# VHH binders against NADPH-dependent diflavin oxidoreductase 1 (ATR3), part 23

Target 1, 247 residues: NADPH-dependent diflavin oxidoreductase 1 (ATR3), of Arabidopsis thaliana (Mouse-ear cress) (q6nps8r221to467)
Amino acid sequence: KPDCFLKMTRNEVLTKAESTKDVRHFEFQFVSSTIEYEVGDVVELLPSQNSSVVDAFIERCGLDPESFITVGPRETENSSFSEEMITQIPIKLKTFVELTMDVTSASPRRYFFEIMSFYATAEHEKERLQYFASPEGRDDLYNYNQKERRSILEVLEDFPSVQIPFDWLVQLVPPLKPRAFSISSSPLAHPAAVHLTVSIVSWITPYKRTRKGLCSSWLASLAPEQEVNIPVWFHKGSLPAPSQSLP
Below, E stands for the ipSAE of ESMFold2; O stands for the ipSAE of OpenDDE; V2 stands for 0.75 times the mean of E and O plus 0.25 times the DockQ between their complexes.

## First folded at step 14 (VHH; framework vhh_7nfr_2)

Design p5 (from p1 with A33D; at its last look DockQ between E and O 0.53; V2 from the best seeds 0.00; counts 0 for: pae E 5.8 > 2)
Fold by ESMFold2, look of step 14:
Structure p5 (fold): chain B 247 residues (1-247), chain A 122 residues (1-122)
Amino acid sequence: as target 1 above (247 residues)
Amino acid sequence: QVQLQESGGGLVQPGGSLRLSCAASGFTFEDYDMHWVRQAPGEGREWVSDISYSGGSTYYADSVKGRFTIARDNVKNTLYLLMDSLKSDDTAVYYCAKEGDYWDESYGFDSWGQGTQVTVSS
């Protein structure tokens, strides 16, 4: 339930061509409605995941993207009182994955590999996953997974015999989260607009894979005036910079 | 709710030693790599050291290698930084940071402490 939607109107590279860093100035306008904010408030943007990667995840897991699902907590034993009834409506599986499951940028936890071992049917895969879950294999798992920043899909593709039921996938795949940015515009100076200054996150892993921040690189890829409505949430106050961000 | 609280900072002479601690709660501490990061006055944050979830592997920035030692106690849920042979350029606020599941905008960190001041002056 976003507060509103934004549409990008400007994407300007601020860093010099010889710089190794990519810093952008983005401008957005409100779609259909506006929200009052102040300079320094925070906006959270829900990034769009690459459709080809989402499709590959769905196919890899043997799922039907057009099927309808319901996902939510179990009704309480007190549902007969009607005060705390939780209701869910059906949605298409593909839509659920696109909007809620981070299959592109989040790395799986160790527990994911343990569950994979229970669902591996190739013996060599099962043995490797069991090794990763053992004390002897912990450093090798860290290097394989966390230092390489592997995604859920990349791990699943390395172990093709593993078929995890969707109920487990919903629990184990990290949720797709909005990313927060400090607002650099004033609504007095720029009515109905939101400006951001964003460093595009990118690095090279030990095995020479290029990794990019999901939200920042997605924003960098958008053309101004492109008809993409971005779900956003506004919050008062600022957030601290991450350790890799320089002022 | 993840909470990280640093302590053990203070004023020290060049060549002195300090031990920083970070008390962790609100998450399964032994499942995550932990980091120390510092911020000198007027500077950006600088990564100092990290330690693997089990404590089996440690890494250090070149500027502190051989002088600082990172350690963790997974029973007490505590991260440590032993700082020896301190120099004036080690003056900074030192932060404890938890490795995150979301590596994009945070470079893999998702939680930070309040920081503890270390001042090295003559």
Scores: ipSAE 0.019, ipTM 0.419, lowest interface PAE 5.8, mean pLDDT 80
Fold by OpenDDE, look of step 14:
Parts: sequence; structure tokens; C-alpha cells
Structure p5 (fold): chain B 247 residues (1-247), chain A 122 residues (1-122)
Amino acid sequence: as target 1 above (247 residues)
Amino acid sequence: QVQLQESGGGLVQPGGSLRLSCAASGFTFEDYDMHWVRQAPGEGREWVSDISYSGGSTYYADSVKGRFTIARDNVKNTLYLLMDSLKSDDTAVYYCAKEGDYWDESYGFDSWGQGTQVTVSS
């Protein structure tokens, strides 16, 4: 369960127009309860996924976005949702995917490809997936998948004969995870507000694709007038200094 | 729980060599790319090197290329950094870091060790 909800009140670009970097100053106000924090504390924000990508995923998987589903508790190391949020209460499939399944930014692991091979109907696809899942194919899998930062959707689109049951997808797809940022404001100076200084993440893949950070780019796209409520979690302590972009 | 423990740091003269180790537990080691990151006094953390989960691909920062070698033993769940021709500028706390499942933010690592001190001084 989120500690509270924030609403963006300011979106300001701090970098010059000629700069290759996009650094922004974000201001938020508390919508629900006010949480006490200190400068340097960490706030985790749950980002929203692109709705078109989610729709594409649902369609690719042959699912009905308007169908109602019930899902039991998910035991994952990266689960950010309380057991209460993953309940037997019926929820629309699209909503479930949007809120719980990272189909946009997370790359699948080797095991995902292994499972894909069991649900492939085209022999050539099955063989390729088995190869990727094998020790012999590990380096090729790395180049194809991790190095290129392919999403779950992109991988599934490359293997059109693969049809994985939804109950398996729920287990295999990495959960949507909140992203952590250091708070740059002081509650003494700015009561009932949270400020963030965020570098908008963008990088080029080996195949010359432009990739963007899910949360940072989403935040950048938000306008205060939209009045989007963002679920957040507060933590004491500080994040380590950011490193350079991963090769 | 993911645990990373660095060792092998120490004091060495310029031109000397050190071998760092990182013992990993609490996750499937062979499924994740691993990284070395260092932090010099008064500076931010600097990426040093990474190795793919299979060990088939390695990458280095320009500052250490040709001098450092990253390796891993997936049977022993251990990450290594062989450091040759050490320079004073290599003085830093060295951390091993586990790559996360999400690639989209500057904090691409989901776990860090406590670090090991490397000091290069005459």
C-alpha cells in the first residue's frame, strides 16, 4: 500500500535548450496524507505505463482487456504491492496489467524464453527459443535481449507463434516496480511539498534504438493541469550516486 | 535476501596489482550481469566494469581498459576484478553491484556490497 499520493504542481526544465541532457525540477504536493521526510530521503514513485503499449501487449497475448479476472497473491522478490492489492476481488484485465505487470521497461530473463519454447507452435521459433535458453545460446541471448533492452512485448512480437496462458504470464512478467528518487526539498522550506531533481533517462542501443526511462520520461510528460495522482513510498536514507549509462 | 560481499582490497604501490572478489548469495547468480563500481574520496560513484551473466561479454571504462580484467565463476557465485598497473587515481572504495531487472533508470543496480577499500600510494 502506498504511503500517500502526490500531485505534480511544477515541471521545469533546468538544462539549456542546446544541451543533450534533460534535467528537470519537479514539485509535488500531497493529495492525501502528509508524510514527514528529510532532505536526502528517498521517495519511490509508481509510474504509469503507456496505454498503447499495454493495449498492444493484451492484443498480442489474445486477451480481452475488458474481461474481469481474479488473481491470488504473487510471491516475487520485487513485489511492491501489498497482499491486499492482489486479492480475489475481480478486476479488469487491462487495469491489472497496467498496474502490476511491467510490459514496457523490464527485459525478460532466460527462464522466460525457456517457457516460451514450450508454447511455440512454429518449429523454427521453438528451436530458436530453445537455443536462447541453452548454455550455448547465452551470449546470443544477451546480445538480442539484455543488451538491446528488449521489453516483454517486443520479445513476444518477435515470436508470433508463442501463446502463453495468462496465468503463466502473471508469474513470468516482471512486476511493475516503483522508481526511487532523492528528495531535493526541505519540508522546512516547503511545507506539504516534495521536490525532485531528475535527469530524464535516454540512451541508444547497439541497434540504434532510442530507449527512455519509464518513470523519468513519464514524469517529464506530465503537466500539472492533468492532476495525476501518483502513488508513492517514502524511505529514510539516501540513494547511491548515479553511475554513467550502462553499456 | 540478496547479499554481496567484497574482499581483496588493500594498500598497494603504483604499478602494483590487486585481485578483488565479490561473494554473491540470495539470488540466481548466473542469471544476472554483474558490475564493479568505485567511489573516490569526494567524488561520485564511477562505473568501472561489467560482465554478462554468461561471462561471454565484458566491458570496461576507458580509465581502466587494458589494465583491469573482470571475471566470474558461476559455480562459486563469485565475481572478480583483476587490477594491474594500478595508479593513484584508482584509489577508491570498490563495490560489486547486481544488475536489476529494469534498465530504464540511472540506478540500474538493485543490490550493492559494502565495498572494499583500494589505496594506491607510494
Scores: ipSAE 0.034, ipTM 0.396, lowest interface PAE 4.5, mean pLDDT 87
ESMFold2 (binder alone), look of step 14: mean pLDDT 81; pTM 0.808

Design p6 (from p1 with E99Y; at its last look DockQ between E and O 0.51; V2 from the best seeds 0.00; counts 0 for: pae E 2.1 > 2, grease 26.1 > 24.2)
Fold by ESMFold2, look of step 14:
Structure p6 (fold): chain B 247 residues (1-247), chain A 122 residues (1-122)
Amino acid sequence: as target 1 above (247 residues)
Amino acid sequence: QVQLQESGGGLVQPGGSLRLSCAASGFTFEDYAMHWVRQAPGEGREWVSDISYSGGSTYYADSVKGRFTIARDNVKNTLYLLMDSLKSDDTAVYYCAKYGDYWDESYGFDSWGQGTQVTVSS
């Protein structure tokens, strides 16, 4: 249940071509409704996931992207209004994955590896997954998974014999969540507009893999003047400063 | 709700030692890697160290390697940082931080303590 929607009207690169950093100035307009805010407040944006990566996840899991599903709460009603609305209306599987399941930028938890082991048909994969889920393998799991910032899709691709039922995937895949940014505009100077100054986040993992922040890289890829409605939430106050270094 | 509470900071002379503690609650402590991150006056946050789920693997920033030791007690849900051979450049607020499941614009940290001040001066 977003506070409102925004659409992008400007995407300007602020850093020089020789810079190793990529910093952008983004401008957005409110779509229909407006929200009162102050400069320096926080806006959360719900990112869109790369459609080809979502397609790869669906194909990897042996699912039909055009099938219709109905989902409901199993253990909680944390957002019962929006969840009840979703669960009472059938939705295409692909649309559900795109909007609600983070298959690209969240790492699976240890329990995911345990469940994978029950659905592995290759013996070497089952043994490795059981090891990762065991006390003896726990530190190796950290180095494999979270230290490398592996995504759900990447882990599934490393264990190709695993076929988890979609109902389990809905439970175990982390939900797609909004990302927060500091607002750089004043509504006095820019009525009905929101400006952001965003560093496009990327880093290199210990195994030399390049990772990119899901929301920042998605924003950088958007074309201005499109009719892409971005769900947003506004909050008072500032974000903590980002870390200068990564572990 | 995740809660992280640091303690053990203080004023110390160069070459001295301190032991920081971080009491953790609101999550299954042994299922998460834990981190120390520091912020010097007028600077951004700098990652210092992290420790694996059971404590079998430890990692350190080059600036503290050989001088600092990270440890955890999964029975008491407590993270430690033993700081030896302290230098003036180690003066900072030290934060206990928890990895979450998302690697995004927050670089994976989803929870922070309030911090404890460490001051190293002649």
Scores: ipSAE 0.450, ipTM 0.739, lowest interface PAE 2.1, mean pLDDT 84
Fold by OpenDDE, look of step 14:
Structure p6 (fold): chain B 247 residues (1-247), chain A 122 residues (1-122)
Amino acid sequence: as target 1 above (247 residues)
Amino acid sequence: QVQLQESGGGLVQPGGSLRLSCAASGFTFEDYAMHWVRQAPGEGREWVSDISYSGGSTYYADSVKGRFTIARDNVKNTLYLLMDSLKSDDTAVYYCAKYGDYWDESYGFDSWGQGTQVTVSS
């Protein structure tokens, strides 16, 4: 559960027009409860995925976006689920995908390709998937998938004969994760507000594809007038030096 | 526990050479692509190079291409960076890093070492 929700009140570009870098100053206000923080603390934001891409994913998988599903908790080795959490509340499939499944930015694991091979009906696709999943194909998989940062949707589109059941997709697709940023404001100077200085992530792949960071690019696209509520989590301490997007 | 330990840094004159090593433990080394990343004083982290699982594919930043060579020994669980024709601009702390299980811009790396200092000065 998010600690609270933020709403953007300012989106300002800090870099010069001639700069190759896009750095922005974001200001947010608390929409719900106010959380106490200190300058330098970390806030995690859950980004929104592109709706059209999510729709494309749902369609590619042969699913009904308006259908209702019940999803049980992932049995993780460390998850002591209380009996009370077993109450499965029905949710629309589209909403579930949007909020929990990263279908737009994260690249799948090798295991995803292995599972794909079991659900491929075209022999040539099956063979290629088996190759990617094999020790011999590891480097090629690296080049095809990891280096190019192919999304789940892109990979599925490349193998149209593959039809994976939704219950498997829920397990295989990387979860949508919040992104961490250092808070640049002080609550003393700016009560009931959170400021972030964010470098908008963009890089070029070996095949000359432009990739963008999911959260940073999403934030950049937001206008205060949209009044988007953003779920956030606060953490004490300094953010370790973030990894940059790699080509 | 994943551990990465860099070594081989030092002071070198422009045009000189260094060889960095990264000792890896706590994970199956051959199952991960490995990277070198550097950070100069007052600057952000810069990606330098990466190498695929078996070493069959290597990639370099434009700033180091033709001068640096990344290599790995999966038997010794060691990553290498051969640095030739070093320049003052190469001065930085160099880090060994590995990818995580999932790949995105924020969580691509899940581990790196303490780094080794490389200083290029006349």
Scores: ipSAE 0.443, ipTM 0.781, lowest interface PAE 1.0, mean pLDDT 89
ESMFold2 (binder alone), look of step 14: mean pLDDT 79; pTM 0.794

## First folded at step 16 (VHH; framework vhh_7nfr_2)

Design q1 (from p4 with S54Y; at its last look DockQ between E and O 0.65; V2 from the best seeds 0.00; counts 0 for: grease 24.7 > 24.2)
Fold by ESMFold2, look of step 16:
Structure q1 (fold): chain B 247 residues (1-247), chain A 122 residues (1-122)
Amino acid sequence: as target 1 above (247 residues)
Amino acid sequence: QVQLQESGGGLVQPGGSLRLSCAASGFTFEDYAMHWVRQAPGEGREWVSDISYYGGSTYYADSVKGRFTIARDNVKNTLYLLMDSLKSDDTAVYYCAKEGDYWDEPYGFDSWGQGTQVTVSS
């Protein structure tokens, strides 16, 4: 339930071609509804994942993108019974993955590797996954996975015999989350518009893999006036200052 | 709730040494890699070092390699940064940070400490 939708109207590179930095000026217009804000407020944008990468994930997992799934209610942590009946609406599996599961910019945790080991059919893969899940393998797992910023899809491709049921994938794959940006425009100067200044995130890992931030790279890839409605949420205040990407 | 509290900063002369500590609570410390990040006045944040879950692997920025040592004590839930051969360029607020799952720039770390000031001056 976003506050509203935006569409991009301008994508301008601010940094010179000689620079190693890529900083962009983006302009957006509200789609059908508007939210009042002040300069310096924060907007969160839900990024769109590359459809080809989502397709690769679905194919790698042996799933049917056109199948329908139903999502059950979230369990209450205090275990109290919920009197609210939620509607279980069937949704296509591909749509669910596209909107809710971060298959491109989050690394799996140790428990994911443990579950993978139960579903591995190649013995050498099972043994390696068990090692990574064990106390003895924890530091090697860090070097392999988190330090290299491997994604869920990349890990699954390294262990091709693994076939995890979708129920487990939904539980273990991190959710797709909005990313926050400071608003650089004033509604008085630019009625019904939102402007952002965004650094496009990139870095190189120890094994020389180039990594790019999901949301910033996705924004950079959008053409102005493309009919893409971006779900957004507005907040007062400023962001915590993030660091540049890790080495 | 996650809490990170840095200490051990101070004023030192060039060539001096300091040991920073970061007390961690509110999460299973050994399940996460830990980082040091610094910020000089008026500058952006600079990653300094990180350490794996049990300390078997460490990584350093080129600017500090050979002079700084990261360590952790999983019994005391404490992260350390041993700084030797300090230079004026090392003057900054030093933060400890807990790794996050998302490696986009805005979400690279999910928790930060309040920082401790290190000043290297004559």
Scores: ipSAE 0.560, ipTM 0.838, lowest interface PAE 1.7, mean pLDDT 83
Fold by OpenDDE, look of step 16:
Structure q1 (fold): chain B 247 residues (1-247), chain A 122 residues (1-122)
Amino acid sequence: as target 1 above (247 residues)
Amino acid sequence: QVQLQESGGGLVQPGGSLRLSCAASGFTFEDYAMHWVRQAPGEGREWVSDISYYGGSTYYADSVKGRFTIARDNVKNTLYLLMDSLKSDDTAVYYCAKEGDYWDEPYGFDSWGQGTQVTVSS
């Protein structure tokens, strides 16, 4: 359960137009309860996934986005829904996927490929998946999956004969997790506000795909006028310095 | 808990060589790709190299390609960086980094060590 919700009130680019870097200053206000924090504390934001990606995932998996589901407890980084709500109150499948399953930014691990192999109907796909799941195929899996930062959706699209039951997908798909940022503001100077300085991450894969950080790019795309409520969590401590140079 | 400890840094002259090591613990070493990242004074952190689970695949930044070699010993849970033909602009703190489970960051690592200082100067 989120500590509170924030709303963006400012989205300002700090870097020069000619710069290859995109660093932004974000300001947020509390829209629910105000949480006490100190300069340097960490706030975790749960990003929103692109609706089209979620739709594509649901379609690829042969699911009904409008169906209602009930799910049992599972380990999640953090969800906008309490565990009690998830387990006791029916939720629309699409909403569940949007809020709990990272089908956008997380790459599946070896075990996912192993399970895929069990649900593949095309022999050549099954063999390929088994290979990826094997010790012999681990390094190739690295190149195929991790280096390219393939999403769950992308991997599933590459193996069209694979049909995994939703109950397995819920377990296999990495949970949508909040992203942590150091708070750059002081509550003394800016009461009831949270400021973040965020580097908008974008990189090129070995096969020349452009990838973007889910949360940073999402934040960058937000306008204050949209009045999006962002679930957040506050933590004491500090984050290590972010990476600023790309391969 | 995940622990990464870099060593092997030092002062060398241009054209010299160093071998960095990273001792890993707290996780199954062979289940994760490993990275070297460096940060020069006043600069951002720069990706240097990464190596796949069993070392079958290695990747290098253009700035170090042909000069640096990344390797790993999964029996010893150790990551290495062989640095040859060192240049002044290689001066930086070098960090060993463990790849994470989420890939929304360029390097996708979730842990790194304290770093080891490499200084290239005449």
Scores: ipSAE 0.576, ipTM 0.838, lowest interface PAE 0.8, mean pLDDT 90
ESMFold2 (binder alone), look of step 16: mean pLDDT 82; pTM 0.827

Design q2 (from p4 with E105Y Y107S; at its last look DockQ between E and O 0.68; V2 from the best seeds 0.00; counts 0 for: pae E 2.9 > 2, grease 25.3 > 24.2)
Fold by ESMFold2, look of step 16:
Structure q2 (fold): chain B 247 residues (1-247), chain A 122 residues (1-122)
Amino acid sequence: as target 1 above (247 residues)
Amino acid sequence: QVQLQESGGGLVQPGGSLRLSCAASGFTFEDYAMHWVRQAPGEGREWVSDISYSGGSTYYADSVKGRFTIARDNVKNTLYLLMDSLKSDDTAVYYCAKEGDYWDYPSGFDSWGQGTQVTVSS
């Protein structure tokens, strides 16, 4: 599904130690296939989620990380008979969560709180979740969830009586999405290489929680010796950079 | 399809006032938090303000606190920014942005308008 894989070959801090900003220069090489690109094109990288947080999510949900699941096509929509037959290969539940479900950085949708209310067994939790799902609680939900940048796991831990079936979790947990970066290298000057200049995303919420961007902080933690293969997609055109002044 | 259209920018003198509007369509407006973001010449984009779903909570960057007021009208599907006591360093293109689910991609916003120019005379 990815266009190719990249391997990090260089991770250099560009900012001075006294700076409040962390800006890095990253260099990558193609692992096997080479994709043609131009300066200023965009590459999307699929970040790796912290394994201990994924494990905590699986444990919190009462799931078996070593069990196997299957993914099948849904026939009810714009499907073609000729193309709807795919080979389904079982995948470990932990691997599925790691690669497809954003349990570490995406905030739950409003509907998630409504479904949680149906699976809450503690009355005070059910009442609070119903309030959040109601028109009267709408602004309080924003302050609790989105403004604080709470993750799926953090919300589940605040409501310990809630036990959602895995089928619901697959539907409700936001998918893990690649993050986009502008390419700073030219393939003429740096054959078979991709260079990025990345600001490590960090901010403090109104309740003084420190949040770091999933992909930028993961990239900063990588060492070239680790030989990690990163799934990537290339796109034409430039992307406006995230503002470093955002809360 | 989500559409955001800013208007109300223009040229004003220092100390003057402006009212920006953002017409929204293609989504249930009252279900999403809305933001104003600005970009000065030669600078990156700077978050200015945000407002909760029903408008009961508002937040501001330190640089604009006490001078700017964010508001929304969920009947008209319109976001507003009332700017008072304008300074020359408020000169920028102002964008309306819709909050998304992924707070670190794309910068926490999933839709942007084309922007409206505000110029505070030197």
Scores: ipSAE 0.402, ipTM 0.757, lowest interface PAE 2.9, mean pLDDT 83
Fold by OpenDDE, look of step 16:
Structure q2 (fold): chain B 247 residues (1-247), chain A 122 residues (1-122)
Amino acid sequence: as target 1 above (247 residues)
Amino acid sequence: QVQLQESGGGLVQPGGSLRLSCAASGFTFEDYAMHWVRQAPGEGREWVSDISYSGGSTYYADSVKGRFTIARDNVKNTLYLLMDSLKSDDTAVYYCAKEGDYWDYPSGFDSWGQGTQVTVSS
């Protein structure tokens, strides 16, 4: 359960137009309860995934977005709305995917490829997946998957004969996690507000693909007029300095 | 818990060489690609190099390509960075980093060392 919800009130670019870097100043206000914090504390934000990507994933997996599902407890530490999911109350499949399954910013691990191989119907795909899942294929898998920051969706699209049951997908797909940011504001100076200074993550892969961080790019795309409520968690502590270059 | 500890940094003259080491523990070292990242004074962190699981694939930033060599010893759970032909612009704190599953803030890495200082000066 989130500590509270924030709403963006300002989205300001701090970097020059000519800069390759995109650093922004975000201001938020509390929508629900106000949480006490100090400068340097950390706030975790649960990002929203692109609806089109979620739709594409659902379609690729042969699922009905409007179907209702019930899901038992998840063994992972995350899933911001896990409490709601643990209930026997049916939830729409699309909503479940949006809130719990990172189909956008997480690269699958070797085990995912292994499982894919069991559900591949095309022999050539099966063989390739087996190779990726093998010790011999590990470095090639690195180049193909992790180095290129391929998403779950992208990998599934590369192997069209693979059909994984949804109950397996729920277990295999990395959970959607909140992203941590250092708070740059003081509640003394800015009552009932939270400010963040965020570097928008973006880089080019070896195969010349543009990749963007899920949360930072999502925040960058938000406008105050949209009135988006963002679930957040507050923590004490500090974060390491952000990386500006990660090919 | 995951632990990364860098060593080997120091003061060198331009054109000199250094070898950095990163001792890893708390995880199966060979199951993860490893990275070197550096941060110069007043600058953000910059990716330097990465190496695949077995070391079969290596990648370098253009700024260090041809001068730096990344290597790993999976038996010793150690990551290396051989730095030759060092330049003043190479002055930075160098960090060993373990790659995570996500590409988001701060860098997609889930673990960092404390860093080792490299200073290139006449």
Scores: ipSAE 0.666, ipTM 0.870, lowest interface PAE 0.7, mean pLDDT 90
ESMFold2 (binder alone), look of step 16: mean pLDDT 81; pTM 0.810

